# Designs tried in a protein design chat: miniprotein binders against Protein EXORDIUM-like 6 (EXL6). Part 7

Target 1, 305 residues: Protein EXORDIUM-like 6 (EXL6), of Arabidopsis thaliana (Mouse-ear cress) (q9m8t8)
Amino acid sequence: REPPSQIPNGTLDLSLLWYGQFTPTQKERVHDFIESLNFDAKEGLDPKVSAWWKVVESYQERFEVKDIYRQKKSNRTVAPRIKVKVVRSYVDEKMKYGKELTMGNGEKLVETAIGNMSKVVPVVLLSAQVRAHGVGFCDGTCQHNALAKIKGQKEPRRYIMVSNPEVECPGECAWPFHTADKGPRGMTYQPASGEVGADALVIQLATGLADLATNPDLTKSLFKSETTPYNDDVKKNHESSSMYIVDPATKCTRVFGSGAFPGFTGRIRVDPITGGAFNSHGINHLKFLIPSIWDPKTKSCWTPM

## First folded at step 3 (miniprotein)

Design u7 (from b6 with Y9E Q10F E14M F16E Q17W S21I Q24Y L46E S65L K69L K76F)
Fold by ESMFold2-Fast, scan of step 3:
Structure u7 (fold): chain B 305 residues (1-305), chain A 83 residues (1-83)
Amino acid sequence: as target 1 above (305 residues)
Amino acid sequence: SKEVLETAEFLLTMIEWVLEIALYIAKQLGNPQALQEVSQLATELEQIFEQAKSTGDEKTIQELLQLALEVSELLFQLSEKLK
């Protein structure tokens, strides 16, 4: 009865929908990042993207209600693994709904990404020229994840939507690769891929994946917090009206390393030749800059370094 | 002043990171001269950091930028030897 909220079968099967024109670098960067989540190479460089993903996986331990029984605690000897893979990738270069998306048009793109698949998480990626209305992009948020009610399907579907911010709002959603619009100016860095949009898309997707994996049912009762989730579609728990979900990656927005403060990323690594910023290593010796994750135990952002 | 302080803290952190990488590579190469150079640059960083806490001016930023160039040059030379 009321099983713990966890990723089914320990797999996240992603269905990608690329809406608009993307560079090869942008597509490759997103795919390489996703593959890197489960890349645990012996003798690979640290810190690893997969080590960051193991922190996300550890949140599954908290989906069981209360430590009331010793039995529940003793049955958790190892954090469950979540294998992430792309099972479908579709490109709509011609943008069938145009460059200005309403919330309704966005929902149709989510449905398109799902197709007839029962166990996929749709990921809608919007090109730099596309504007999505009603999802909060460039107005306090840089990625959107929510529940969609799909006609003809019994269960609502969890989805992620990200947009390349480099044209619409680079100062809000492409920092630290672009000067910030608000707060202290701080320093900027080169993107490790050489493209602002490519690395910004990775940060937004990483944030969405972490928040989704830690709270797949989008419920308010899993984590205690004074902070309310930004998504209005979240279900209320009648037994835990004083408990709210903390979206762990969103709560650590603009924190990439230890010692971060407004205008400063915290400790990260920089390639001294290219200036490319990173805090993790992935497949094929690739370097990524990925967001920190809120840790309720320490009441601080867990950082890769 | 706030802008200068934030810039100095950023540069200090970045130079420290580059020194850690250079130290790691120098140890892998087993090169005593490179280890000495890393040690000298780390000592210079500590001195500039203590000075920055007392003075905190634009000259400190220039000294940190110069040290960043020196550390980056050392890292580049060490990386070329790790072929």
Scores: ipSAE 0.000, ipTM 0.131, lowest interface PAE 19.3, mean pLDDT 73

Design u8 (from b6 with Y9E F16E Q40W E44L L46E Q47F Q51L E63L E70Y Q77L)
Fold by ESMFold2-Fast, scan of step 3:
Structure u8 (fold): chain B 305 residues (1-305), chain A 83 residues (1-83)
Amino acid sequence: as target 1 above (305 residues)
Amino acid sequence: SKEVLETAEQLLTEIEQVLESALQIAKQLGNPQALQEVSWLATLLEFIFELAKSTGDEKTIQLLSQLAKYVSELLKLLSEKLK
């Protein structure tokens, strides 16, 4: 009745593998971003990172909930939530496979991130000195989402791989914190964290998480999917999601605010004290610049501002 | 078109006046952060000018107007903070 998902019980359990040397700021920034996906406190500032994550959550099947608290004879329709948490964080500072990774070495890192855990999503983070071959980094893409064949397991495992582009290709993968290598000369801003690599890693991870959460089963056949009857609103959302479920973050590439066009981020905020660029707020009063995401309801790139 | 380019040039002239004032204030205060912020606004102005040279599209002029308003808002905030 419900389409198959790699997000069991509404929880996305991440197993992080830090490959190479990372600064404390880079590690903290990634963890703070992940925690901010589910942060929706009333005292928090708007727009929130969690508002962006609610758009991601809206790609899931909606269900009716009886409003028992209000003692009404009415039901309402809501999208299920996805609680994102880090369940394991492993560091390979010495880089077991060296600084030049083949696709095979990448798959071994995915296996290491999985360990003995049956339902985790491995996230491999590569330090600035590492080069991953065959995954398209710095050659048209800045993050890698794929399926890895795990030895001894029948089904392949979905994973995310991101790299700190600060040394290899900042002009391609660290915009708007670095001038672009191609296209119109664009605006550049300071990263809110003070480190280009830290904020670039967040942008790449945000894109990877959005793509994974909106399309968890890359090999799923739509013809074999069980479908439920939908009302007009749910049907409209479902049809739009079906059309735009693939690459919702990539569909809105280099868009961070309303009115964006090539070389211009769109409407964002700049901290007048630090110069840091942001479009959203998270835990601990932290500011983040996160990419827009396709919203099937409005048929547009949803932006925080 | 010529009309689009002329409108963009008028907007750029207005922003340049405010930017020049902000740069002078930043220099007087000796604030390296303020100098960097003014530098980014200068880069944005150069980008708007390059975009204006490459287009003849009415929709692009609307985007340039929106961008000019955004830059003007940032310059006002920066000028108030510096003083």
Scores: ipSAE 0.006, ipTM 0.241, lowest interface PAE 10.5, mean pLDDT 73

Design u9 (from b6 with Y9E F16E S39W L46F K53L S65L K69Y S72L K76L)
Fold by ESMFold2-Fast, scan of step 3:
Structure u9 (fold): chain B 305 residues (1-305), chain A 83 residues (1-83)
Amino acid sequence: as target 1 above (305 residues)
Amino acid sequence: SKEVLETAEQLLTEIEQVLESALQIAKQLGNPQALQEVWQLATELFQIFEQALSTGDEKTIQELLQLAYEVLELLLQLSEKLK
């Protein structure tokens, strides 16, 4: 039937669950980023967040599912658009399961984000005070992107879970807004929003959305992905995993601009007054720093600059 | 709008600082003709932009925002080539 390789109806409906205390800046930053994914008005500044999202969308033009019964998905030569929108936002400021989440608690939060909705992608956002055990946060990964088996439903649900790393592991998951905890510590910048947590959440969500949209059924990332701590050899680490399928955003770890190397983000812009780092523009002339994404057409990490 | 105006003022500040840096490098290297040509275009852009800001013509300001970004990109590329 419908192969799971394509985003249904060209829309990605997100159901957000905010778990714990978040600042207004953190919430607005995430919403503004999501709205910016499809913002392509001529009066907007370039490079746009939507230009980065068009690279994600381009994966659909080469995404082919071969049916074992000799049936094929129709190949499209022009990449269809993926419209991303928030259809539900739920806040649990009291933290129903406390500040220390087990894997089971995390699964219950995913179920809560889904609610009674049949075709939404749950996005669970954890505040800086929350620690999630068993998902690999701060131990080689900065976002969690997986499939959940939902009771009473035939198909598993794809979900994204991100955490504000500002308290738990800023040196691993908030670079370049914080000094790296391992290897060359390199350059650091101020976040464009003025809050480390807000801009770090955007980077993690961007990574999760890109990985989900380029591989919605997770079939291409069943194998080991290269998410190593920042170090002198990171630019050569991809060679050791050439035999595995690696998510597009994960392939471009710590790359934000052209010419990146350990300790250097690559070419980005810095607001000369605030020091805020950015490489793209979105709605309302807002500035964002978003991670590079692998482009199979050029066989390189696509960067906004 | 207030946001368009604030963005325009921020871009002018960014272009001014990049121009100052590029000019110092160009003076050290004998002021290559390519930098002089881009600098002249940026100077003309500043004058048009200041006039648009004084009149409050949002359409002109929006058109200049795109051009200002393109000029800033060229200046950054030239600065990189100079080391």
Scores: ipSAE 0.000, ipTM 0.114, lowest interface PAE 21.3, mean pLDDT 71

Design v2 (from b3 with Y9W F16L L23F I46W)
Fold by ESMFold2-Fast, scan of step 3:
Structure v2 (fold): chain B 305 residues (1-305), chain A 83 residues (1-83)
Amino acid sequence: as target 1 above (305 residues)
Amino acid sequence: SQDIMDRAWQIMERVLDLIDQAFRIAQEMGNREALQHVSDIADQLWQMFDRAQNTGSPQTVQRLDEMANQIDSMIRDLENRFS
């Protein structure tokens, strides 16, 4: 009676809507990142983007009654896989609803991304000139995970909306490729793609996708605790005074590697040729910097390195 | 104890500033090995800080202070060599 949170049929079929003008690099990085979530080839370099995705998948793990004699040879403790793919990609370069989006206009974009498809997860990506009102962008988040009521459908649809990381609040949404607007100052890094907006967009999408996959019904959430990573606020006060419910990737905001602290990403790598920062490898020998995710088994923010 | 936590945070604030200085110096010198070394020191300091919080150990707070002094000495040596 306590079933783990599960993605139906172990698949996430994404329908992307690109609202406004995007660079080829931004589009390519998002597609490459998504394809990398399930890339587990032996010839690929470690750590893999797919290793991070396996932590997401572990939230769907079914626990059996403890049996020490059978557990040694049981394969039933392995988490189900979640296969992620892009099934549709639509571009609205002319921005049908203009550069200032209301909540209602955002819902219409979600409907556009869904089209006639019954099981897709709509992902709305906003270009640099677009501002969405009422969704809390730049107030502690750079992506919006929510439920939308779709006309003609019985159940609300889960969606992701990602703000542009470069223009409105780059110190929050494009860190560590841009100087932080709060807290102690550390080093900034070069994006592996050569474009701040492309690599930062991947970070925000990764956070939204992980939070969606670990809590698909929006009914289960984790409380912030004293074991969460430090924010830019260097005060180590009782976190019970900031009692709010957060999802696993959001709980590990600004952590990219082991040993992270305010102003420092934690252990990451820098490409000796490009100077690009990364902590994981994906398809086609591509390098990505992806955010940490809370691991309930270790009660800590899991990092690729 | 709250007293241990307050002392640990005061030391960590100083250490974070010193680490930031060390990162900038290593970056200006183009020394990747120095950058990795500073990163490893930061990892060790955070492990010690977490231990101070979990155990309430005055000895761990003293070790944090000793490491802060060692980092400060290292930064001064680096600045004197390459100023």
Scores: ipSAE 0.000, ipTM 0.155, lowest interface PAE 17.8, mean pLDDT 72

Design v3 (from b3 with I46E R63L Q70W D77L)
Fold by ESMFold2-Fast, scan of step 3:
Structure v3 (fold): chain B 305 residues (1-305), chain A 83 residues (1-83)
Amino acid sequence: as target 1 above (305 residues)
Amino acid sequence: SQDIMDRAYQIMERVFDLIDQALRIAQEMGNREALQHVSDIADQLEQMFDRAQNTGSPQTVQLLDEMANWIDSMIRLLENRFS
């Protein structure tokens, strides 16, 4: 196997660009989720968001245990930590490129999120006002991440782009908070935050962060497999490409708990007071619904419960 | 017209029968993973049932009908997934 791709110094410094208008709930939800990735206090409620993040971190451990250059053989059960933090947050409330985005506009938004900073991961968040179809949203995909060539830099930069789907394509990208357009109808749940857009953004960001952290340079093929029935459009679009890969979180699309099947999330909890759906806990006793992630040790989609 | 709560009650009876059928199928397969999955689904449906019972609204019938459809799909998928 090739030498492992590493997250430098075990940190992911995120630079956020909020494009369009967002509610306070949407902004706080995203920040609280990010802070919860590294919240592992013993007094916190289980299952934890940080337990899910430890599965992501375990991808680094798998590579490092086999790293002969460091001669590490005794640390087989502990993965290095990846600390995630927001170092910059910018708002473009007036939407410089308008509401109808092209791929070229998307590239410029990534550049804006980077600014003049070295070593940040740009995260572009598109408001519900934005029609994101032109940058690859809807039609089978509910998050976008790739490599961007940055002017004046030798190496391309990995980025994450997410979009609030509740106006443009809720039936495709807001399940289980909205009835699905494809596959079995199934049951829907209330979002734990009270806002469909806020919790949908968290699910997209969780998927993007997990895929980025497990394959930061995109030069390694982690998976190649058929898409599930829930994303036939993605399968149709990608079946024409021999270069299609499925990253760990994307491989477990629409799985939130054990026993998941088309139309059913798997085992999750419902708050008896609010009706909000969740499968994990973060900072300040906040509840989150986060997607499953592939665990190579068990060869299955890891679920919080 | 039929009373909404009477219809909800009839759907609930069907849901219980379908859960029992799914549990029997999982046990007959001798598959511990299948049995665990059915048990987890049953726990979730119990929470939905409690919520539907306490709501007393027209949405209760739709919620219960959707649960019945989920269980029907689950029976078909459990036979295929674990066979």
Scores: ipSAE 0.000, ipTM 0.166, lowest interface PAE 16.2, mean pLDDT 71

Design w1 (from b5 with N13L D20L L46E)
Fold by ESMFold2-Fast, scan of step 3:
Structure w1 (fold): chain B 305 residues (1-305), chain A 83 residues (1-83)
Amino acid sequence: as target 1 above (305 residues)
Amino acid sequence: DPTVLQRAYDLLLQIFDVLLRSLRIAQELGNTDALQRVSDLADQLEQIFDRAQSTGDRQTIDQLDQLARDVDRLLNDLEQRLS
């Protein structure tokens, strides 16, 4: 049995579709980040990517919808684990639908990522060569976390789509590794991987995975009342019904550390050798900059530091 | 007072520009202490500016003026080390 607000069987099986040409660094960075979500080394450095993912996991317990008369039967002392793994990775370097994507092309890419698999989450990654404006990117949106209608299935499928913004809209979707094109100029940092596109892809994927895991069916609001509108930029750029869904990572967009404000990331670390910016550690001693998660208890963004 | 808020905004932009320049030099030098100092000064800027927007009093302008001097000192120190 699968409660509406929980990840079935405690696992996210990802099916990746790489559309266009990606560097080895970009591919390895994405895979290392995913591996880091469930990696908890006792001798590891803090903060950990896995600690950030434990905050995401905790949302399943906090917002579990239960019959009041049955709550005493539930185990509520431990938040359920969400195991994230890549079960398929497909590469389309030749770009079957060309460099200029339409909404219809985007739907076909999601279907391709799903293939014949009944329980995977499709993740479509678009290369820097792709013009993704036609599928809604670079208009206040740097990742899609939405529902796709699948032929032959009653329930729509959650998908994630991210784009390397390095060529099309770096000022919008590659901050803080590129100067912002709107608002305060902002502080910029070097990417920890050495590639703007690689670290930008990780930030967008992290946002999509956190939002998906905290609200897997889009039918459950994490917040009952809206005292402030869902970020105005998010409202303008996402297709929405008459009700707002508050997704924890999207609500904390561009917040990476404590004390953040428009143009400033908040407190983060910088590698003194490489200049690379990070707020968390993962597998193989790798450093990542990942987004903060909204905390409904404090009504603020939880930050790694 | 709209004139106080406008002055606070002008100081915010000035301080922010100096912090960005200091950040770039600190990154070039690989100076971790300077990078942490930039972060600390940026945290102070946020706190003072939030009060300026909510209260609009002249005390917050004085605090922004002091912060502007602090960030100028950091920038001057970093520029001398770059040489």
Scores: ipSAE 0.000, ipTM 0.153, lowest interface PAE 19.0, mean pLDDT 74

Design w10 (from p5 with D33L Q36F D40W D43L Q44M Q47Y)
Fold by ESMFold2-Fast, scan of step 3:
Structure w10 (fold): chain B 305 residues (1-305), chain A 83 residues (1-83)
Amino acid sequence: as target 1 above (305 residues)
Amino acid sequence: DPTVLQRAEDLLNQIEDVLDRSRRIAQELGNTLALFRVSWLALMLEYILDRAQSTGDRQTIDQLDQLARDVDRLLNDLEQRLS
């Protein structure tokens, strides 16, 4: 039995590429969210963004022989930490490849985000007016994480691509801050940052980071079943998104709190001063709404509340 | 005011009981719209309680009273469909 994919050295060094124009709120929100992943101060408010990240980190526990895993010694093992930090942030406000991106243009943006760095995870963030073709945005998905073949490098590079959905598909990718295109007509929540695009970008990035951290190799899905005889190894995420092979955060899509079901977020809080919706706390007393993640120990979507 | 707090607590207990009953019936019926309405009303309760922790004002009682009426109407509709 092959062990699950692991994050090398317990660190995720992110290189951000902001493609197009973003507000200061959008940029600050993304940076603050990333910094909050490892913020675990005792004096901080609960639930914490870092508590959610600890569920992601728990996927790094070794799954060897079943009886060994169930031994008392294994029950005392602390999951290794994954430190996340931004090592580079580049802005292309003029949009070198225009507003209509082909898959090839997207790969070039990934290469730009990597630059001369051998160990970074590129994160490409697209502004509200940009359309990325071939990645499924606004057609069943709101973020894209995959492997890119980098010219001159033997190993493909894992990357994340997110887009501000506020203009293109707010009803699909900005829920619950915008009325959903499908399902019951409900009330929207105000974004904690005051900007729909800023909080939607955080939700998309959180999903991408969780899926990447739990399955960095893409060749081994944690949910691969014996009923998927056609997929022994998956090199691209497209096949792992099948009903039989699903990444942990994708498995808990649209779940933000306990009691969630199609059309309903589950239990969340509302800030009495701003009206903003949240389920977690981060650095500088900031409030975030983050998506749930599958917890293999409880066999359910872990929720902050 | 102890009488205001008691009224709020009574309404909260009533709303939670009705929501639990409504959720069970909606699940039995497999009615997605009813399940959404139950969960939406539960969210309204969460919102009202979050505000009450910050303000503790009379508006909370009025909001809880309105929510109690909304959940009672949903329960009545669901019970009629159960049969």
Scores: ipSAE 0.000, ipTM 0.129, lowest interface PAE 19.0, mean pLDDT 72

Design w2 (from b5 with Y9F N13I F16W D20M L23Y L46E)
Fold by ESMFold2-Fast, scan of step 3:
Structure w2 (fold): chain B 305 residues (1-305), chain A 83 residues (1-83)
Amino acid sequence: as target 1 above (305 residues)
Amino acid sequence: DPTVLQRAFDLLIQIWDVLMRSYRIAQELGNTDALQRVSDLADQLEQIFDRAQSTGDRQTIDQLDQLARDVDRLLNDLEQRLS
C-alpha cells in the first residue's frame, strides 16, 4: 500500500567514473546529453531531450495517488521536476583492474565512483578497450542499472553502468549504428556525433537514467520486459496496473520513433550535412538519438516524433 | 505453436529485407507514393507478426506469404524505375 519510492528532493547528483581511454567526443557527448535533460525547452529546436525527460518525470505523479483520490482530482498542474547534474568526474585511464572485468571488479568500480559521497548516483562508463562480458554485458544486456551493497551503509546504492560496445559487441549494443547480430537485418544510420561509441554510450545512459528515475529503489521490480524478437516469452511489469507488453521483443526495446518494428527505428531525422541520425535536440543545438520510453498513461512507447 | 512462430519469424526476416531495399530505392528516387506503400506494408507486417506471436494461428503464415509476394512486386517495380 505504500507508494513506490521517489527521487529524494527532486535531484540526481551523478558521480561519473570513466574507466579506460575515451575520446574527447565521447566525454563531451555524455556531458552535453546530461546537461540537455534540464535545458529550457522554450529556447531550443523541437523535439527536445528535455521533453523526453519530462515523460520520465511524469512517473512521479503516480506516487501521489492518495492525494488525487482524496480530492477526487489533483490540483497539480505540472509533474515534479528531476534536476540531473554531474557533481564528480573521475578518470581511470590506466584501468586499475585491467581490460577483463569480473563481477567483483565491477562492484569495486561502483565504490570508486561513489568515493566518500553520501548522496550520489554512481555512473560507471567502460571504454571500448574493456571486455565487459564478465560484468554481464553483451548477453542481451547493453547497460546496467541495479543495486550495490556498500560497506558501512545501511541502504544499498542505486548505480548505472554503461559500456562502449563498438569493439566487444557492436551487433548487439550499437544498433542502429551497426548491423544487428540477431533478428532482422534492419536499417543502419550514421551517429550524429560522428562516433559510434559516443552515441551508443548516450543511448545506454539514457536507458539507465530513465529506469533509475522511474523505479529508484528497484526493490519491488522483479520482472523486466526487454527481449529480442525471437524470444517467445511474454513478460509483464511487476507494477500493479502497470505495463503488459504483448510483444516485449519489438516494443520499447530498440524503438526510437513512431511506427517502429523489428529492424526499423521508427520515425527519426537525418542531418542532411552529416548523415547523422537523431530524434531530439539538446543544448547548443546538438542532435541526439534517444530511446523511447513506455508511457503508462497511454500504454504505449512514447517517442519524440 | 512453436512451428508456426519459427516459420513466421523466417518470413519476417525475408519480408523485412525486401522492405528495407524498397525503402532505400524509393528514398533515392524521391518517390513519396512508394515510401507510403513501404510504410503501409511495414504496418501490415507488424500486425500479422504480432498476431502470429500472440495466437499461433497458422493462417497468419498464409497472410505473411501473401505479404512476401506483395513486397517482392514493389521491389521489382522500383528497381525497374531506378534504371
Scores: ipSAE 0.000, ipTM 0.187, lowest interface PAE 13.4, mean pLDDT 74

Design w3 (from p5 with N13L E16W D17L D20F R24L)
Fold by ESMFold2-Fast, scan of step 3:
Structure w3 (fold): chain B 305 residues (1-305), chain A 83 residues (1-83)
Amino acid sequence: as target 1 above (305 residues)
Amino acid sequence: DPTVLQRAEDLLLQIWLVLFRSRLIAQELGNTDALQRVSDLADQLEQILDRAQSTGDRQTIDQLDQLARDVDRLLNDLEQRLS
């Protein structure tokens, strides 16, 4: 019984759980980013956050055309939309399980975010004071998304967990707003919001949402080594191919801007008034720096710049 | 040079993809030696990038080509251990 790979009804209803102390800027930034994913107004500046989200949405079109029982319109040029909205937001400022979270405590937070709601995606956001053990934060990854077994539910639930990295591992997970632990140290930018934690949370959430939306069931290998630009000589019949995946946004980790590659942002814009770095525009003329996403059509990391 | 930059960008993307996949496989296998090797190769990539930002040297392509071969060998070894 392989679960469906499609986003149900083209909607992602998010239930947020804010664990610990967050600034108003951090909370507002996350909400503004989510609203910006579906903002297409003509009076808005380009490139839009929604243009980046259209690359994510294009994965839905690919799955549709691969399904032999689905209609393929030969002149269709627009992918189906994925509407993202916050349907619940809960704050636990006192941190019920303290500042040191076990894997079991993290699972309880996911359950709390779900509450009594069916078909919501739980998003757990951890403040800078919190340490989560066993999830791989600050050890090669900056966000965590996985499947959780929920009491009383037949199928496991997909969830996202992000942490404000500015205290625990800014050099790994807050670049380019902080000097990197490894690689080029001279390439730092000011966050567009004025807070490193706020813009870092947006980058982590963007990565988690993109990976979830492009591979919601975690049951398929989305990419293989042979999809790399200079790996065309590799034998395509790999016997040991497994269910390990390279998700679109995670594959483009640390890639921003035009001419970007890992460790080098490329050409990104800087707001002349605030000095804030950005590559996209959202609601209320807000500016965001969002990570690249892998485009299998071009076999490259695409950015809005 | 645009041609050199495009080649470097393509190689960097290839190296990052292979490192990411190698790390996932090594974690699943619980292979601490392989995890250390992934870390070492990622550190080597960061050192090449740091040098490239400071000098703009054409030798960057040769160093990236060599690293691409090193990470491809690691991924191949790890995938064989999965079978």
Scores: ipSAE 0.000, ipTM 0.147, lowest interface PAE 16.5, mean pLDDT 72

